# Designs tried in a protein design chat: VH-VL binders against a2bn08. Part 4

Target 1, 238 residues: a2bn08
Amino acid sequence: MAEARLQRLLRVYVLDTSALTDTRLRSLLGSGSLDEAVRRFAELIASVRIAYGVEVYMPPTVYEEARRFLLSNGVTVQSFEALAAWITIKPPTRHEIRIPASIVRDYVEEVRARLARGLRVAEEHVRRAFEAGGLYAAETASREARREKLGAIIRGLRERYREATRHGMLDSVEDLDAVLLALEVRGVLVSNDEGVRRFAEALGVISIDPPKFISVLQGLLRHSKTGGVAREEAHSTS

## First folded at step 1 (VH-VL)

Design f9 (framework fv_emapalumab)
Fold by ESMFold2-Fast, scan of step 1:
Structure f9 (fold): chain C 238 residues (1-238), chain A 122 residues (1-122), chain B 111 residues (1-111)
Amino acid sequence: as target 1 above (238 residues)
Amino acid sequence: EVQLLESGGGLVQPGGSLRLSCAASGFTFSDYAMSWVRQAPGKGLEWVSAISGSGGYTYYADSVKGRFTISRDNSKNTLYLQMNSLRAEDTAVYYCARYGTWYVDKSYFDYWGQGTLVTVSS
Amino acid sequence: NFMLTQPHSVSESPGKTVTISCTRSSGSIASNYVQWYQQRPGSSPTTVIYEDDQRPSGVPDRFSGSIDSSSNSASLTISGLKTEDEADYYCQSYDYSNLVVFGGGTKLTVL
């Protein structure tokens, strides 16, 4: 039935980086440290995999990003690898995955707008440098002070240009790989990034946030303890 | 002169709905990402939602996800926040704020509106 | 998620220097930019520092920002304190998912 279809749909999950770096992980898993939370998360995933055949995936790009973040925030290598041992690390088959042209069109429009903004940023800083060079050089300021002024303008240009040309949601290969893998394995994307989730939903990929993911997995374990037999009997007679 | 003007606030009962507007002027509206930030009476600032310059990307705080919807009409230079299933803890002054770029990223808010008060109580 | 903790209030006399701290509860303070906003009574916030230590045009050199990784804190320092500096100050950064996080705010009284 609908329940059986839902259980099968809810047996495959794909994690993006935010699923492993969500600071709520500590409280959701009842732990005092991020390291302890990662270990409890590993135990939870192991339990549902063994009991219900739940599969959890992440692309290699997410694995590397999550590893860097967690290790820099007090998680041990041993704890992270214990978690990763229960997760299937698999890249999406990019050349075989197809997405609607409308989504590509929207992305192209956003890139074009950002490139136009970047050009305006560059033009403004060229004007500022020209004005500063003409006016500032005419003053009795030291050569070192003039060098500092030019350096400040160049740093401002670099920072503003990066801001203008950075590509929000699809700026991250990790985020794209998570969505593409979810589409490929027909799984549920686990992410707390609304932009990533909106992109996934546009492709027909169901998404949930990390708190909901943990709640669903804990609920599966609770069900086997309190109501599994009655439910199985009802379904076997139909 | 860059100007942001909020409207649509008022008194609403719990479970009700309200739509806020932010009218922008003095700049090319579509070139900037926009945000809603709220402040409960006598309390601090809390980020609520953000939208990219094109409107193609939206972001929400966990406390409002599934209840609030951010949108924009670039032809009217107007930002919107549709608030559904309102709760007492949503009572706050709601500010619209402009990012320094058209995408929602790690840029600061360079301009803020004057705010509009939303009171959720029976 | 993490919290940005500020002192609720600070007080100092005119002409002196005041420092307001902003401490990140988990993860490195240096992992994302920190901004500082000033909100005078009855007014909207305005930016006094962005990207850790940058000043917008029109903000006096008396305002400066810094990051201290050893205390996992950002600081706003206001030298040559003036009565018009009296306001609430908020720090703001980003979590790993790029969502905005504000500090609780500090009320600066200039006596």
Scores: ipSAE 0.000, ipTM 0.405, lowest interface PAE 17.0, mean pLDDT 82

Design k1 (framework fv_cilgavimab)
Fold by ESMFold2-Fast, scan of step 1:
Structure k1 (fold): chain C 238 residues (1-238), chain A 127 residues (1-127), chain B 112 residues (1-112)
Amino acid sequence: as target 1 above (238 residues)
Amino acid sequence: EVQLVESGGGLVKPGGSLRLSCAASGFTFSDAWMSWVRQAPGKGLEWVGRIKSKTDGGTTDYAAPVKGRFTISRDDSKNTLYLQMNSLKTEDTAVYYCTTDYSKYEWGTRYSYFDYWGQGTLVTVSS
Amino acid sequence: DIVMTQSPDSLAVSLGERATINCKSSQSVLYSSNNKNYLAWYQQKPGQPPKLLMYWASTRESGVPDRFSGSGSGAEFTLTISSLQAEDVAIYYCQQYYDYPTFGGGTKVEIK
């Protein structure tokens, strides 16, 4: 049973949203469009499942986010669902999954520190806006010019605040679900996000980036041969 | 004045689809987190889901009864919020309200009170 | 999910008298880091959308009369209308936002 579990670890993958939104996907799959890349990715996953029993999972939260992104970027419903057909969509069993309290404590401490830094960033930009407003208080300055200056300061605030609070941190349910599902199915997490990967590593979950994932699957196929037994077994599973 | 105007409601058979729209005005829509809340006839309020602003990641969250069937999206260029409802069930019959989540700056939160509400649009799922 | 329970389901109060509505959460909605209760109250009149009355358990929304007050902390909350007016006839809902939003079942307030 331990040996069977180890074999499963070598052939089970869980995708987060970044696995499907990586800008290198089109190049890695030799395609000219994102829609074509999604179709080729579907063929690749289907082929490794049939030939080697490779399982690919995705939580519903990631499915929803990836679907929205891909459909808004020129991917057809048919192409996306063709990909999803070869992926097992399954939520993590959140109420049964256990994580060490030390990880939660460290996460909370980091959130608190980042929120304090974000508040300082906000205060700095409020001061900048006040000072800029003073300079533009002259009657001759146009209202449009003043609004554009304020808009620039607000955009700067949002960018600096995001850097202070979110960069390199697990901050979405979609990312958490992918990590929890990988832990539950004892699989490899496929993610392009350093914060997500660090959190996974803390839980003992192995992670790889999307280019490495595609490379591994393509490598398997270069040595694969279709077999009647494997196809018949896959058919009986359906 | 903040105004939210829902449209697109109507009668749909079970298993059908419907798309709701919410036209927003009187505030900076692109900065706002938005939700959908529904109310079945003669019953209480039920949160459906929300969408964050694009600058805050543009991610969505859904209540369990609608997850996988409903999709929330936004078009900031048109100041419009959408709710795409698929695989409709009789239990989805309700007045659907669009709401703004926070008129105050509350960064990094995943939970919301609703400070502005539209008039609602009725969705009836019946044979 | 956090379950919100309101009591009573309905009450009849004479004009000028005090109306009291209770709301209980299945777990605490007090966040220790900012010491705030993630609890809001809404008023809904027939044929109208809900209107925000109160947030952070006791902060009145702009334009809400001072006869409306919120109290409580942790898991037990109360909305009080000190002197009921005719325009206050409505259904009142509590809502937690400590986790994904959930609403109480509502309390109908009528004139006795």
Scores: ipSAE 0.000, ipTM 0.393, lowest interface PAE 17.9, mean pLDDT 82

Design k2 (framework fv_cilgavimab)
Fold by ESMFold2-Fast, scan of step 1:
Structure k2 (fold): chain C 238 residues (1-238), chain A 124 residues (1-124), chain B 112 residues (1-112)
Amino acid sequence: as target 1 above (238 residues)
Amino acid sequence: EVQLVESGGGLVKPGGSLRLSCAASGFTFSDAWMSWVRQAPGKGLEWVGRIKSKTDGGTTDYAAPVKGRFTISRDDSKNTLYLQMNSLKTEDTAVYYCTTDRYYDILTGYFDYWGQGTLVTVSS
Amino acid sequence: DIVMTQSPDSLAVSLGERATINCKSSQSVLYSSNNKNYLAWYQQKPGQPPKLLMYWASTRESGVPDRFSGSGSGAEFTLTISSLQAEDVAIYYCQQYYDYPTFGGGTKVEIK
């Protein structure tokens, strides 16, 4: 009975934006283009939904973000809508979802710590700019050379600030909606975003990356004796 | 339970090389920043260097006395941290500890878990 | 480098009595933007690795008895053991993490 309950739980998935923007999607589905990969992904999801009742969800915020990304990267409207047709687009009921105060407290503390770290990174780069400016005397270095050096320092600041404040932290509405929806439907979150997955796991939500998700779905199809194996072999070689 | 197990220590002549290993278990190694801290016999603690998680850039930082001679690396598939020590000096004689860093607030941190240490003796 | 100086080098305290260890940094390790002191304390028993006791100057690590307390701000810090027990015989180190990590010289705590 514990196995039956686990099988039911593992039949519900929620996709975040990274599940559809993962650059590995094209290669994982054996496709020559992202548009073809999206169509094959739609076929895979449709097959497991029909055969096993697998439900795949995404919140409207993720749908809009994924749509913008895919359409701007060569995916046709028809291909995206074919995928979306097999996915249940549903917002989390935010006003009814409850999360432990301990998780909120830990999140607030982490945000505060990361903001402090980001400020320290900013101060370090201000120091570097000041020191670099002293070494680039106007007589010796052109204004163009000085501007290029300053630009490099600013780019370094932006990169390290992002790493200090955003990397591994949940900080978008799209990501939060995916986690909350997964919690609500008691599903598995599909994401390759570290911050999203960490927050989901803190709430007791199981998360997997897109390659694992595709592997699980393909595994379900193999459960149809030799039929699933034949279909997957045809799919991988086409 | 977090466990860190160092190995690879031993006797080496000045100018020689040694590679230390640290096998980690009980936590998600790939997400952790890792440091090496050493302690000369009967002396205090000295930070050697650090490696960040790959998701945080995988960059390394070193204390001035070892910079250019020591290299820290990691193999996340094996949950193992390494310290490659080259051009060893008698002053490098110490117990070397593998540690996990708390990095959530700054680019450097404090150390919450420690291994048992491995002794490196540099002597002729 | 930030230099950490501990005092005294050794301290003999009777069981049940208060032990006080001091740590001074060569510059302030208080970061004004978050009002946190980047200071940690460790306990090291003979033949064992150091064990984290305190971080952010006064926050006890999980599992550390409440007889251990940290205080101080800026450049001067204190670790206090309110009622010394036999198991507390060890060398204690302070460490700053405001810049690249540096440790104090250690304070050996012994029973009289």
Scores: ipSAE 0.000, ipTM 0.395, lowest interface PAE 19.0, mean pLDDT 83

Design k3 (framework fv_cilgavimab)
Fold by ESMFold2-Fast, scan of step 1:
Structure k3 (fold): chain C 238 residues (1-238), chain A 124 residues (1-124), chain B 112 residues (1-112)
Amino acid sequence: as target 1 above (238 residues)
Amino acid sequence: EVQLVESGGGLVKPGGSLRLSCAASGFTFSDAWMSWVRQAPGKGLEWVGRIKSKTDGGTTDYAAPVKGRFTISRDDSKNTLYLQMNSLKTEDTAVYYCTTGYWYESRGYYFDYWGQGTLVTVSS
Amino acid sequence: DIVMTQSPDSLAVSLGERATINCKSSQSVLYSSNNKNYLAWYQQKPGQPPKLLMYWASTRESGVPDRFSGSGSGAEFTLTISSLQAEDVAIYYCQQYYDYPTFGGGTKVEIK
């Protein structure tokens, strides 16, 4: 990798929703509240932008989703907008972005496989409900017992269907926009979503999780206080 | 009524091999994700590994201490789960439990049913 | 791996009194996408296999008495037995399922 390309890759980041909705932000940033954590995150991003020219992006779709989540979880509008002020909010240029047909083919194959699994899960639970209904018709059972049994079958269907169709899948416009923007600006995607990261990696986009992102930025600032220049200055004053 | 019955435990020398079995009844075994959890004498619980249903890929995952030495498999026609243990160490001495695992929403699992366990002693 | 730490190692409580068991994870087990804590509690009586008591940190398993309650979020959790009964003498384990399953060291509950 050329030096220029490597330098750009290390200095440009794109956030998906999970980068801002991770409730571990409080612990990672050493604060007592999520609101304070968001303010500290804003300070961290501002500091690396000023000192090193680090650019952080997010699509408008991610901005809206993250805003809704954070405001509903005790973050003030002022704190969120202070963070957003240091982030470049920009949609990906979707009509100009090109994706290899091989990636689209693999995605279609995976969707097909998941739809087949989902249908099988649905058929299984229809059979279970039919059989359970037959048993209850033959036996004396309370209306409440029948309702509880049906509820259990429906919950089982929802859980197994979600596992069959949604686990590790890229399934939202917000997530897609984050990946496409990362591809466009040639940056690193910040996400803790397996499906989002797998899709990004297939496109050649490097991804890291939110804890790693925060650690990298904090490490960058700590390293700025050490080096030849600072060592020489200390030497000259002794 | 869900029942899990382990068998195959016993005394084995270090470096030896042993195969455990778990006979399942009272639920649709072929749809279930199954796990092994062990407990050394007088100590706590340690997850060993899991196997998904055939319809969900039939893939296996293992805890670091046993990875490469232990193999989990299943025979849906016999409603039986297996744990093949190779290159046994004294640290593998434990009661081994057969468990059903509950998987939710793209994350991990907890254990809703347990067998009575089978003791494996690795000693010279 | 996520490391689970329980405290105390053992506690003695008089019949009818409250027993409190703490569980700490080395990292958060709260999943932001569904806002659920991937934390379970088990009860193990002498000579018996573990029995599931609680999942999602605070959801009681079917058949578990109301005196058992779970609380906490993120990385710090508590199991409370509001009025200890003789049959509650056991070792209690917490377990995270946010990643590959790991268990706490256990807390032995005895009658004073």
Scores: ipSAE 0.000, ipTM 0.404, lowest interface PAE 18.2, mean pLDDT 82

Design k4 (framework fv_cilgavimab)
Fold by ESMFold2-Fast, scan of step 1:
Parts: structure tokens; C-alpha cells; sequence
Structure k4 (fold): chain C 238 residues (1-238), chain A 124 residues (1-124), chain B 112 residues (1-112)
């Protein structure tokens, strides 16, 4: 049984949006463009599916989000659909999936704490902008310098607000669908999002990041040379 | 100027208890998340635990080696952080640093201010 | 827990030469939603507490000289001192804050 669990663990994966929007995708797949990277990713998934029966899933919500991102960043419709053709697009059966109330309670409590922290971050940056405005009332401060200072404060607010409200938190319907689908198909979640991975782990779902996922798939293909010889020898001795 | 001053360190027998204090000044203590980090002689840094501000629920988190033995608390009226150490082991021998991240004070974080540390020696 | 591995354990560099310290995490500390690496660097001199040098992998703490720079993303990071000064002799630690904080084992920087 342990061997059956290991076989399943190595053969079924569920992608969240971060698996397809990771900025390292180009370098991980040895490509010069994101469009080429997506095509190489499609070839990789196709190869492991054919050779090893590896199944890759994504929910429709992830499909739509990944499609929007990739098409906005130079990926052609043809390249994206070529990738999607080798991925099973399936929604989680939400009405049948049950989550322990303790997990829901902890999630709600954390959301409340994060929202309170986000408000304090916003208040702090409002105070900073007010103080900076006073300092830049001097004659020597150029209009351009004042504009840049305000821009920097706003960028800092957005960055710290996102950190305060979203880091370590499940923060989208797309991410939830990926976790629920992984739970349903008893697969490994592929995500680079801490909040998504923590939520998955609380439900007993194993997760790996996109670089590790690509490494595992490439490793399977490299092993095919040695595996082919072993299979032929085993067949010959039957 | 931010200042953190630890006290309460000393020699304790294995199985004993000790309480460390950290007096904070130069920032709004009640808004800050506070942490303890330790360093065994000749070894690297090890995070011990943290306590959130009262506004963020005042909850605590601990590293696995100290979970159930150590308790972090705070007294905002005195601007003081505490570390209650119970069931002390020789492996707990270390310099204990009081740290704060008052500029961020959310999620997991880096440590922008440190006290001078207080030595805790657990031996016979 | 995320395990942090530093290399080398010790490094001897001549004054004015470049010092390079590496830090590897057992998993990515890049948060895709904000594209930030949850990685900090500290400097510790004998008998002193650690001092924050760098956060978000490449953002220099106020007051830290510009000869210190951080680079890397995901699981592999580097701290570079472009021109080593006598006051830079110390032990340097990397720290991830993507999950429960964990530190690297440290790299001792010495003068040749």
C-alpha cells in the first residue's frame, strides 16, 4: 500500500496559477521567451504523460486566470491551448468535499487579524505621506521630486499591504479550487504560494513548488533510458 | 532611538526554570510584535518564538524545540517582554536576544532591532 | 521547516577584494503574489548582537554601506561585499521569513 501511495504521489499533479506564472519559467525550461517556455512545458507534460502515465490537472478558474496572465505577457493563444490540451481541466466537486470546521475557524480568525494589520499599514503610510508633504513644501523641492516621493510611498503601501493581508494566507478562489481538486484526485499540489501550500498541508495535501515539479518531470525523462533497458530485460526473462 | 535591554539570565540546573525580561524604549511597544532569538556558544542563530501586539490578538508562536516548555508574554503598561523558560535542558544554554520588527510587525519577518543579549547557562 | 545552507563556512579575502557568500534554502522563499524573496542578511561581530544588513534579498538597510549588495531569487542567494574593509570582518547569516524564521549556519569572513 505504501508503494501504491508512492506511485500515486509521483503520477498525479494539480497546478495552481503560480505554477504557470512563475517568473523563472523561461530559465527553468531553457527558453528565450515566455511563449517558447509554455510550448516546451507542453512538450514536457505530454512526454511524461505518454511515457509514465503522469496526470496533470487544473481547475477551470486556474485555467482562466493563467490564460489571462500568459496572453497579456506575450504568449499566443495557440501555445497556451497546446499546453492546456495535455492538462485535464476539471472543477472540484465542491458540494461533496468536506473541510473540518477547525480549519475554517482558523482561516476566518487569520483573515480578521490580517485585515486589521492591513488597516494599520494603510494608516502608517497616510501619516508618512502627510509628513513628507510637509518636508517637500520647501522652495528647493522640485515638482518632480515631490511626485517621485509620493509614488515611492504609494508603492511601499501596496507592497506592505499585500504582505500584511496575503502572505501566508489563501487569497483567491482560484487557489482554493486548486487545493480542493488536489484533495479530490489525491494528487500533489504545484504552487509557489505559501498561503495555498499551508492550507493544502492542513488538509493533508502534499505540495511542491514549480521548479521542483519541472525537475521531477525532467528527471523522469532522463531516467527513461535506464528504465527502458530494465523493462526490456524484465520482459526477456519472463 | 530604539533600545532593548535583556535581564534575568544566569546559571540554572537541568529541569529548572528561569524568567527573562526585556525592557523596550524608543518606539510604541504596544504596536510591536516581539521575538526571542538565541545563540548557543560557538553556534548560529535560532529563533525561539514571538508574540503579536494586543491589537493583532496577542497570540504566540514557538519553535518546535521549545514548544510546551517556554511561554512568551508582554506587559504593555511596563513596555516589557518576558520569556518564561521551564524544564530547562543543557541544550537551552545560549545568549538570548530580545528582538523587534516594529516597522513591519506582521506575518513572519526579519529582525531590525536587537538587544545586547543575556546569557543563560544550564548545567549541574 | 525550511533549512538554510551557507557556503563557504569561512572565507579569507584581502582588503579591497570582493567577498561572495552563498545561501541556499531547501524550498523557494519567493512569494509569487508579490514577487518578493523573503530573505534577510545579518552581520555579527564578536561579542555583539547581529545587525540587519539586507532584507527582501536585495534591499539594503538604512546606514549600510553600498559595497554590500544582495542578489538571487527563489532558493539561491548571494551576499557580495565589493571591496572588503577591515570593519567588515564578521560572521554573516542569511535568514528566511517565508515560514517560521530559520537561519543559515553562518560564514566567517576574515582578512588574508
Amino acid sequence: as target 1 above (238 residues)
Amino acid sequence: EVQLVESGGGLVKPGGSLRLSCAASGFTFSDAWMSWVRQAPGKGLEWVGRIKSKTDGGTTDYAAPVKGRFTISRDDSKNTLYLQMNSLKTEDTAVYYCTTDFRYSYGWTYFDYWGQGTLVTVSS
Amino acid sequence: DIVMTQSPDSLAVSLGERATINCKSSQSVLYSSNNKNYLAWYQQKPGQPPKLLMYWASTRESGVPDRFSGSGSGAEFTLTISSLQAEDVAIYYCQQYYDYPTFGGGTKVEIK
Scores: ipSAE 0.000, ipTM 0.418, lowest interface PAE 16.2, mean pLDDT 82

Design k5 (framework fv_cilgavimab)
Fold by ESMFold2-Fast, scan of step 1:
Parts: sequence; C-alpha cells; structure tokens
Structure k5 (fold): chain C 238 residues (1-238), chain A 126 residues (1-126), chain B 112 residues (1-112)
Amino acid sequence: as target 1 above (238 residues)
Amino acid sequence: EVQLVESGGGLVKPGGSLRLSCAASGFTFSDAWMSWVRQAPGKGLEWVGRIKSKTDGGTTDYAAPVKGRFTISRDDSKNTLYLQMNSLKTEDTAVYYCTTEYYVTYGSRYDYFDYWGQGTLVTVSS
Amino acid sequence: DIVMTQSPDSLAVSLGERATINCKSSQSVLYSSNNKNYLAWYQQKPGQPPKLLMYWASTRESGVPDRFSGSGSGAEFTLTISSLQAEDVAIYYCQQYYDYPTFGGGTKVEIK
C-alpha cells in the first residue's frame, strides 16, 4: 500500500452494520460470549482513541440496527452503550452530498441485472416443478415423495433467488449512510458486505473487513507499548 | 429439457480457422451467460472464454492461451453461441464444450457451469 | 491464474466403501464479504460431457444423490462419496470461479 492510504487506514473509520453484527466477532476478540466480545471491542476502540486519536464513526441508522441485533442476541444494554460511548454517532449530510451521474447509472444497470437474474431463477424453478410434477403424476411415487421433491425445488428457488437479488447489493439505508458518512469524513469504511464495499470503492472510499480492522487496531497498541521515546544525541555520547 | 448441441468441429491444418456453433434450447438463451470449455484427448478441462448476456453488457473474456486468436459471439434471435477460432495450433486439439452460466451469482465476475453440451472434436494436424 | 491441484490422480474403491478426493487451490477462493467458497465439483463419465455435481464447495446440485458431499474452506477442499455405487465410476474435477475459471487435473474413480 501507498503511505498516504496507510495513514488513513490508521486514523479515521466508519462502521457498517456488518462490522458490529459479524458472527466472527467473538473469535476475532478472543472472547467466550458475544456480550464479552462487545465489551472487548469497546475497550479496544477506547484505547486507540485515547492513545492515537483514532476516530470511529457510525451513522444513527447503523447504531439503531446494530443495537437491535446485538440486544436480541444476548448483549446487555450496558455493554452496547459502553461500546457506543467511544463511537461518534453522526448522520451523513445527505442533501449536500452530490453523486456523479455515472455512478447512479451503474447502480441502475446493476438493479436491472439483479431483477433479470431473479426472474431467470424463478422461471427455471417453475419449469423444474412442472416437469417433476409430470414425472410423479404417473403414480410411480408416493404423496410424501412428491411433497419432498416440491419442497426441495422451493428451497432451491429461495436460496438462488436470495443470491441473485440480495448478495452483493447496496440494498439498505443503513449501508448507504455508512458509505456516505465515510465519503464525508474522508475515512475508511469497515464492512464485510461485498455490495457495500463495491459501492464505496466506486466513490473512492477505501474499505477493509472487520478482521483487518481489529488487526490494525491491535497492531497499533502493540507498537505503542513496545515503542521507545525518541532519542536525541546532543554534544557528546557516553 | 435444457439442451446444448455443438457443431462445426473437424480436421484443420495449423494456422487454419474453424467456426464452432452451439444451438441452445429449453431455457431463455438471451438471459444466459455462455462459455466454451475444452478438453484435449486424455487430458483435463480448460476454460476457453465466455460471453455475457446483452442485458449485462454483452462483453467477452478469454483465457490467456486463446486471447487474440479466438472470438466468442452470440445470436439471440437464433439461440446460438459461436466460437471463431483463428491461427489454430496443434495444442488447440480438443473436444470443445458449450456450457451455460445460467444461474449467475449477483456481483460475481465468473461462475460455475450448470449445463453442458455433448462436445465437438477439433483436430489440428496435417 | 489460480492453480488447482487434485489428489490422488486415481483411486480404486470397493462397492459400498468411501471414496475421498482432495482439491487444493494456490490461493484462497473464499470471499470474506459473502463468506462463500467459489469452488465447484464435476463428474465426467466415459464418453460423456462433465456434469455439475456441487457448487459453493458444499451445495449439492439438484438430482445429485445424498452420498455425495463437499467440505473444506479457503484453499483446501474435499469431495466425499460415502458409499460408492457402480454408476459413480467417473473422473471428478474441481473448479474455482473466484477468478478466471481453472480446473483441477482430475481424479479417476474406479471399482476395485
């Protein structure tokens, strides 16, 4: 990496919902529970803010979504608020941010492709169900076997449709706010969502995933603890 | 119900040209990304290249060994995929398979191959 | 290009016994953003085209028997046939689609 980009990677960050809801958060922080992981994350962010002036942001929409998810998954209000205390909650200035028409055009083309893929998936599974029904209509299979075959086709449709229409897509206000805030504060986006990161990249926003983010912050603290005072040699040495 | 039928293979001398065709049926061809995969006699599989649907830009991608020599095109009105092979070399001798990337994963540059044709043999020798 | 290496080159297994095929990529084919392994498996019987068997490392294609299972993540993958049947005699190929598609060299499975 260039030095200027590395400096940005060490100073200002914006958290996406996925940075706080990543199922790997427990292992990334070496903790036994999600609640403990959230507390350790709070301690890590607090330490780098105090020692190095590292700024961590998230928009209110991300705060609300992360809070809802974490509280429903065993995290206490106290643990979550302890984390949030070290994060600057700030909305992006949406009405003043201008996006090039080229980016909007690319997004529209992607939505169109996504819809076409979803329809394609649906049509194929309708064909499969029709043909499977024809096979079983010959009374060669039990009612239970026919139900299981239909169930398998429906499960396949649901999974492939979700993959075609949801994965890799910027499809929420929370995700958009995180990208816009990162653009506004000239910071690094922390997200493990392919669509969010790709959209950020199109706007010139650098992104890293949550494991990389935690590793960078831990690296900063290790370097600080082993670092010495700058030494100046004056007139004479020993 | 999905059927892919390749044709146009045969014997050609080094430096020669051949055009392969793949007739598709049983799915909406115009929406599908299409690829060519080859297999030299007694050897493994090697991806040749692909063409995206016109809806997704109609762009082509090629494996390094064939880039600049082979051209992939499609005619959606005829449900047909083409592979134009120029400047053929002996190492291009292979069975050429037409294949689909019908269930394109959103955001992917590449995909797996869900349907395959029977293949057509191209022999480059004298 | 990503290089795919399969082992063993050939395997002889008795009917009803377990067959295990390994596939290694020169770099990880796990995309952290979607937590998916861009890895597929194909079965090719003599005189026939390849048939898709498995995708996303462990998702079985429709119509593929339950005795076939895929496992692994990152750069090391395994295809397992829990109880080999006569119709399973074939050459098996792994394929990555993380970048320009590349295939493993193939593993020939025969009855002992």
Scores: ipSAE 0.000, ipTM 0.419, lowest interface PAE 17.1, mean pLDDT 82

Design k6 (framework fv_cilgavimab)
Fold by ESMFold2-Fast, scan of step 1:
Structure k6 (fold): chain C 238 residues (1-238), chain A 125 residues (1-125), chain B 112 residues (1-112)
Amino acid sequence: as target 1 above (238 residues)
Amino acid sequence: EVQLVESGGGLVKPGGSLRLSCAASGFTFSDAWMSWVRQAPGKGLEWVGRIKSKTDGGTTDYAAPVKGRFTISRDDSKNTLYLQMNSLKTEDTAVYYCTTDEYRYWSGYDAFDIWGQGTLVTVSS
Amino acid sequence: DIVMTQSPDSLAVSLGERATINCKSSQSVLYSSNNKNYLAWYQQKPGQPPKLLMYWASTRESGVPDRFSGSGSGAEFTLTISSLQAEDVAIYYCQQYYDYPTFGGGTKVEIK
């Protein structure tokens, strides 16, 4: 039984920043505001921790990033701290964690390829800006029109460069810390970031997205109502 | 309790068509990748194909022997998986199981932990 | 297409004795990035669907007795039943999930 297996095997989770900043969080928790969603999320985590001994971890780097995002998007300090109270904030033991050289080699190769693509994107937009400048000098375009054209080219460069270098790539210390902590505690990584999930899976770390994480926790509580697992019978280490 | 129940099997002539159904209960069907696996009488297991969750693109994949003849679909509102079988051959005679790795991200892709009881399809004149 | 080969086709073992089933893949099912073997074992009793017994080559599914153990890596795998019980009479299948799923031919385990 998949649900019986889930209830026994999945007792430890590690949250990535995206687990708390996912724009779907509000709708998934049936709330009218992000602040309300955070409070409902805190209740959900508290309930599974009390009933099943489910542990939820977060690196300090993720804690700070998530806090900054949520507070800037209408979540109160009180609501965020209520959520954080049920989460164990712990850094990974970086100097003791080892990863296969093959994974590092693959990562370096992908970074090199993406940097090359980023450079080409930059070169293309420099060329476009130069040519556009020449065309606007020949025409009777206003200063405002010239500034808007330049602005559009710069915005296009930033977006295309970001896609070439960042999309689907592990590119932050916060994400790395979440993966390393998940590896260390033998837990499941919760993230909707394609890059961090690919890196985690390469290391043998199981990952799920935030909607699935919420579904899993709600599933545990449903089974509690119909003959759930006692804490003494549940796996304390995943 | 997690359960998969197949139906729609029966006797069909070569070249005929048949549609199988698999009713799912006890888990979040809409999140699950669903597969069909068949077993000819007295023989081993053979994967037929799968359909991903709609969230993961809802795409289908098929084993070479059935590609172009079989179509897998799902109705998440009814928690039901379907297998439309066309241009049936005697070699398609088998018990058809619907199965899933309900939690593909943490239970291992295509390590099937939930199975139905199966439904027998006999292709004979 | 990865071809799975099991041996023996049939195995007769006395109650309480060790049963050993072998499974070979036509190519490695070890994923170099995570050092995991994409190999599962199933038990099928007459008139029943297969039951997942083992995944990641050696990780026992919940509820499976500890007398069942999996070993091996790369392209050669073994399922061991340390002390055969009457309820273990079944056909056992290995399956790779490194690529599109393929199953071994099965090994029938009987009591002598």
Scores: ipSAE 0.000, ipTM 0.390, lowest interface PAE 22.8, mean pLDDT 82

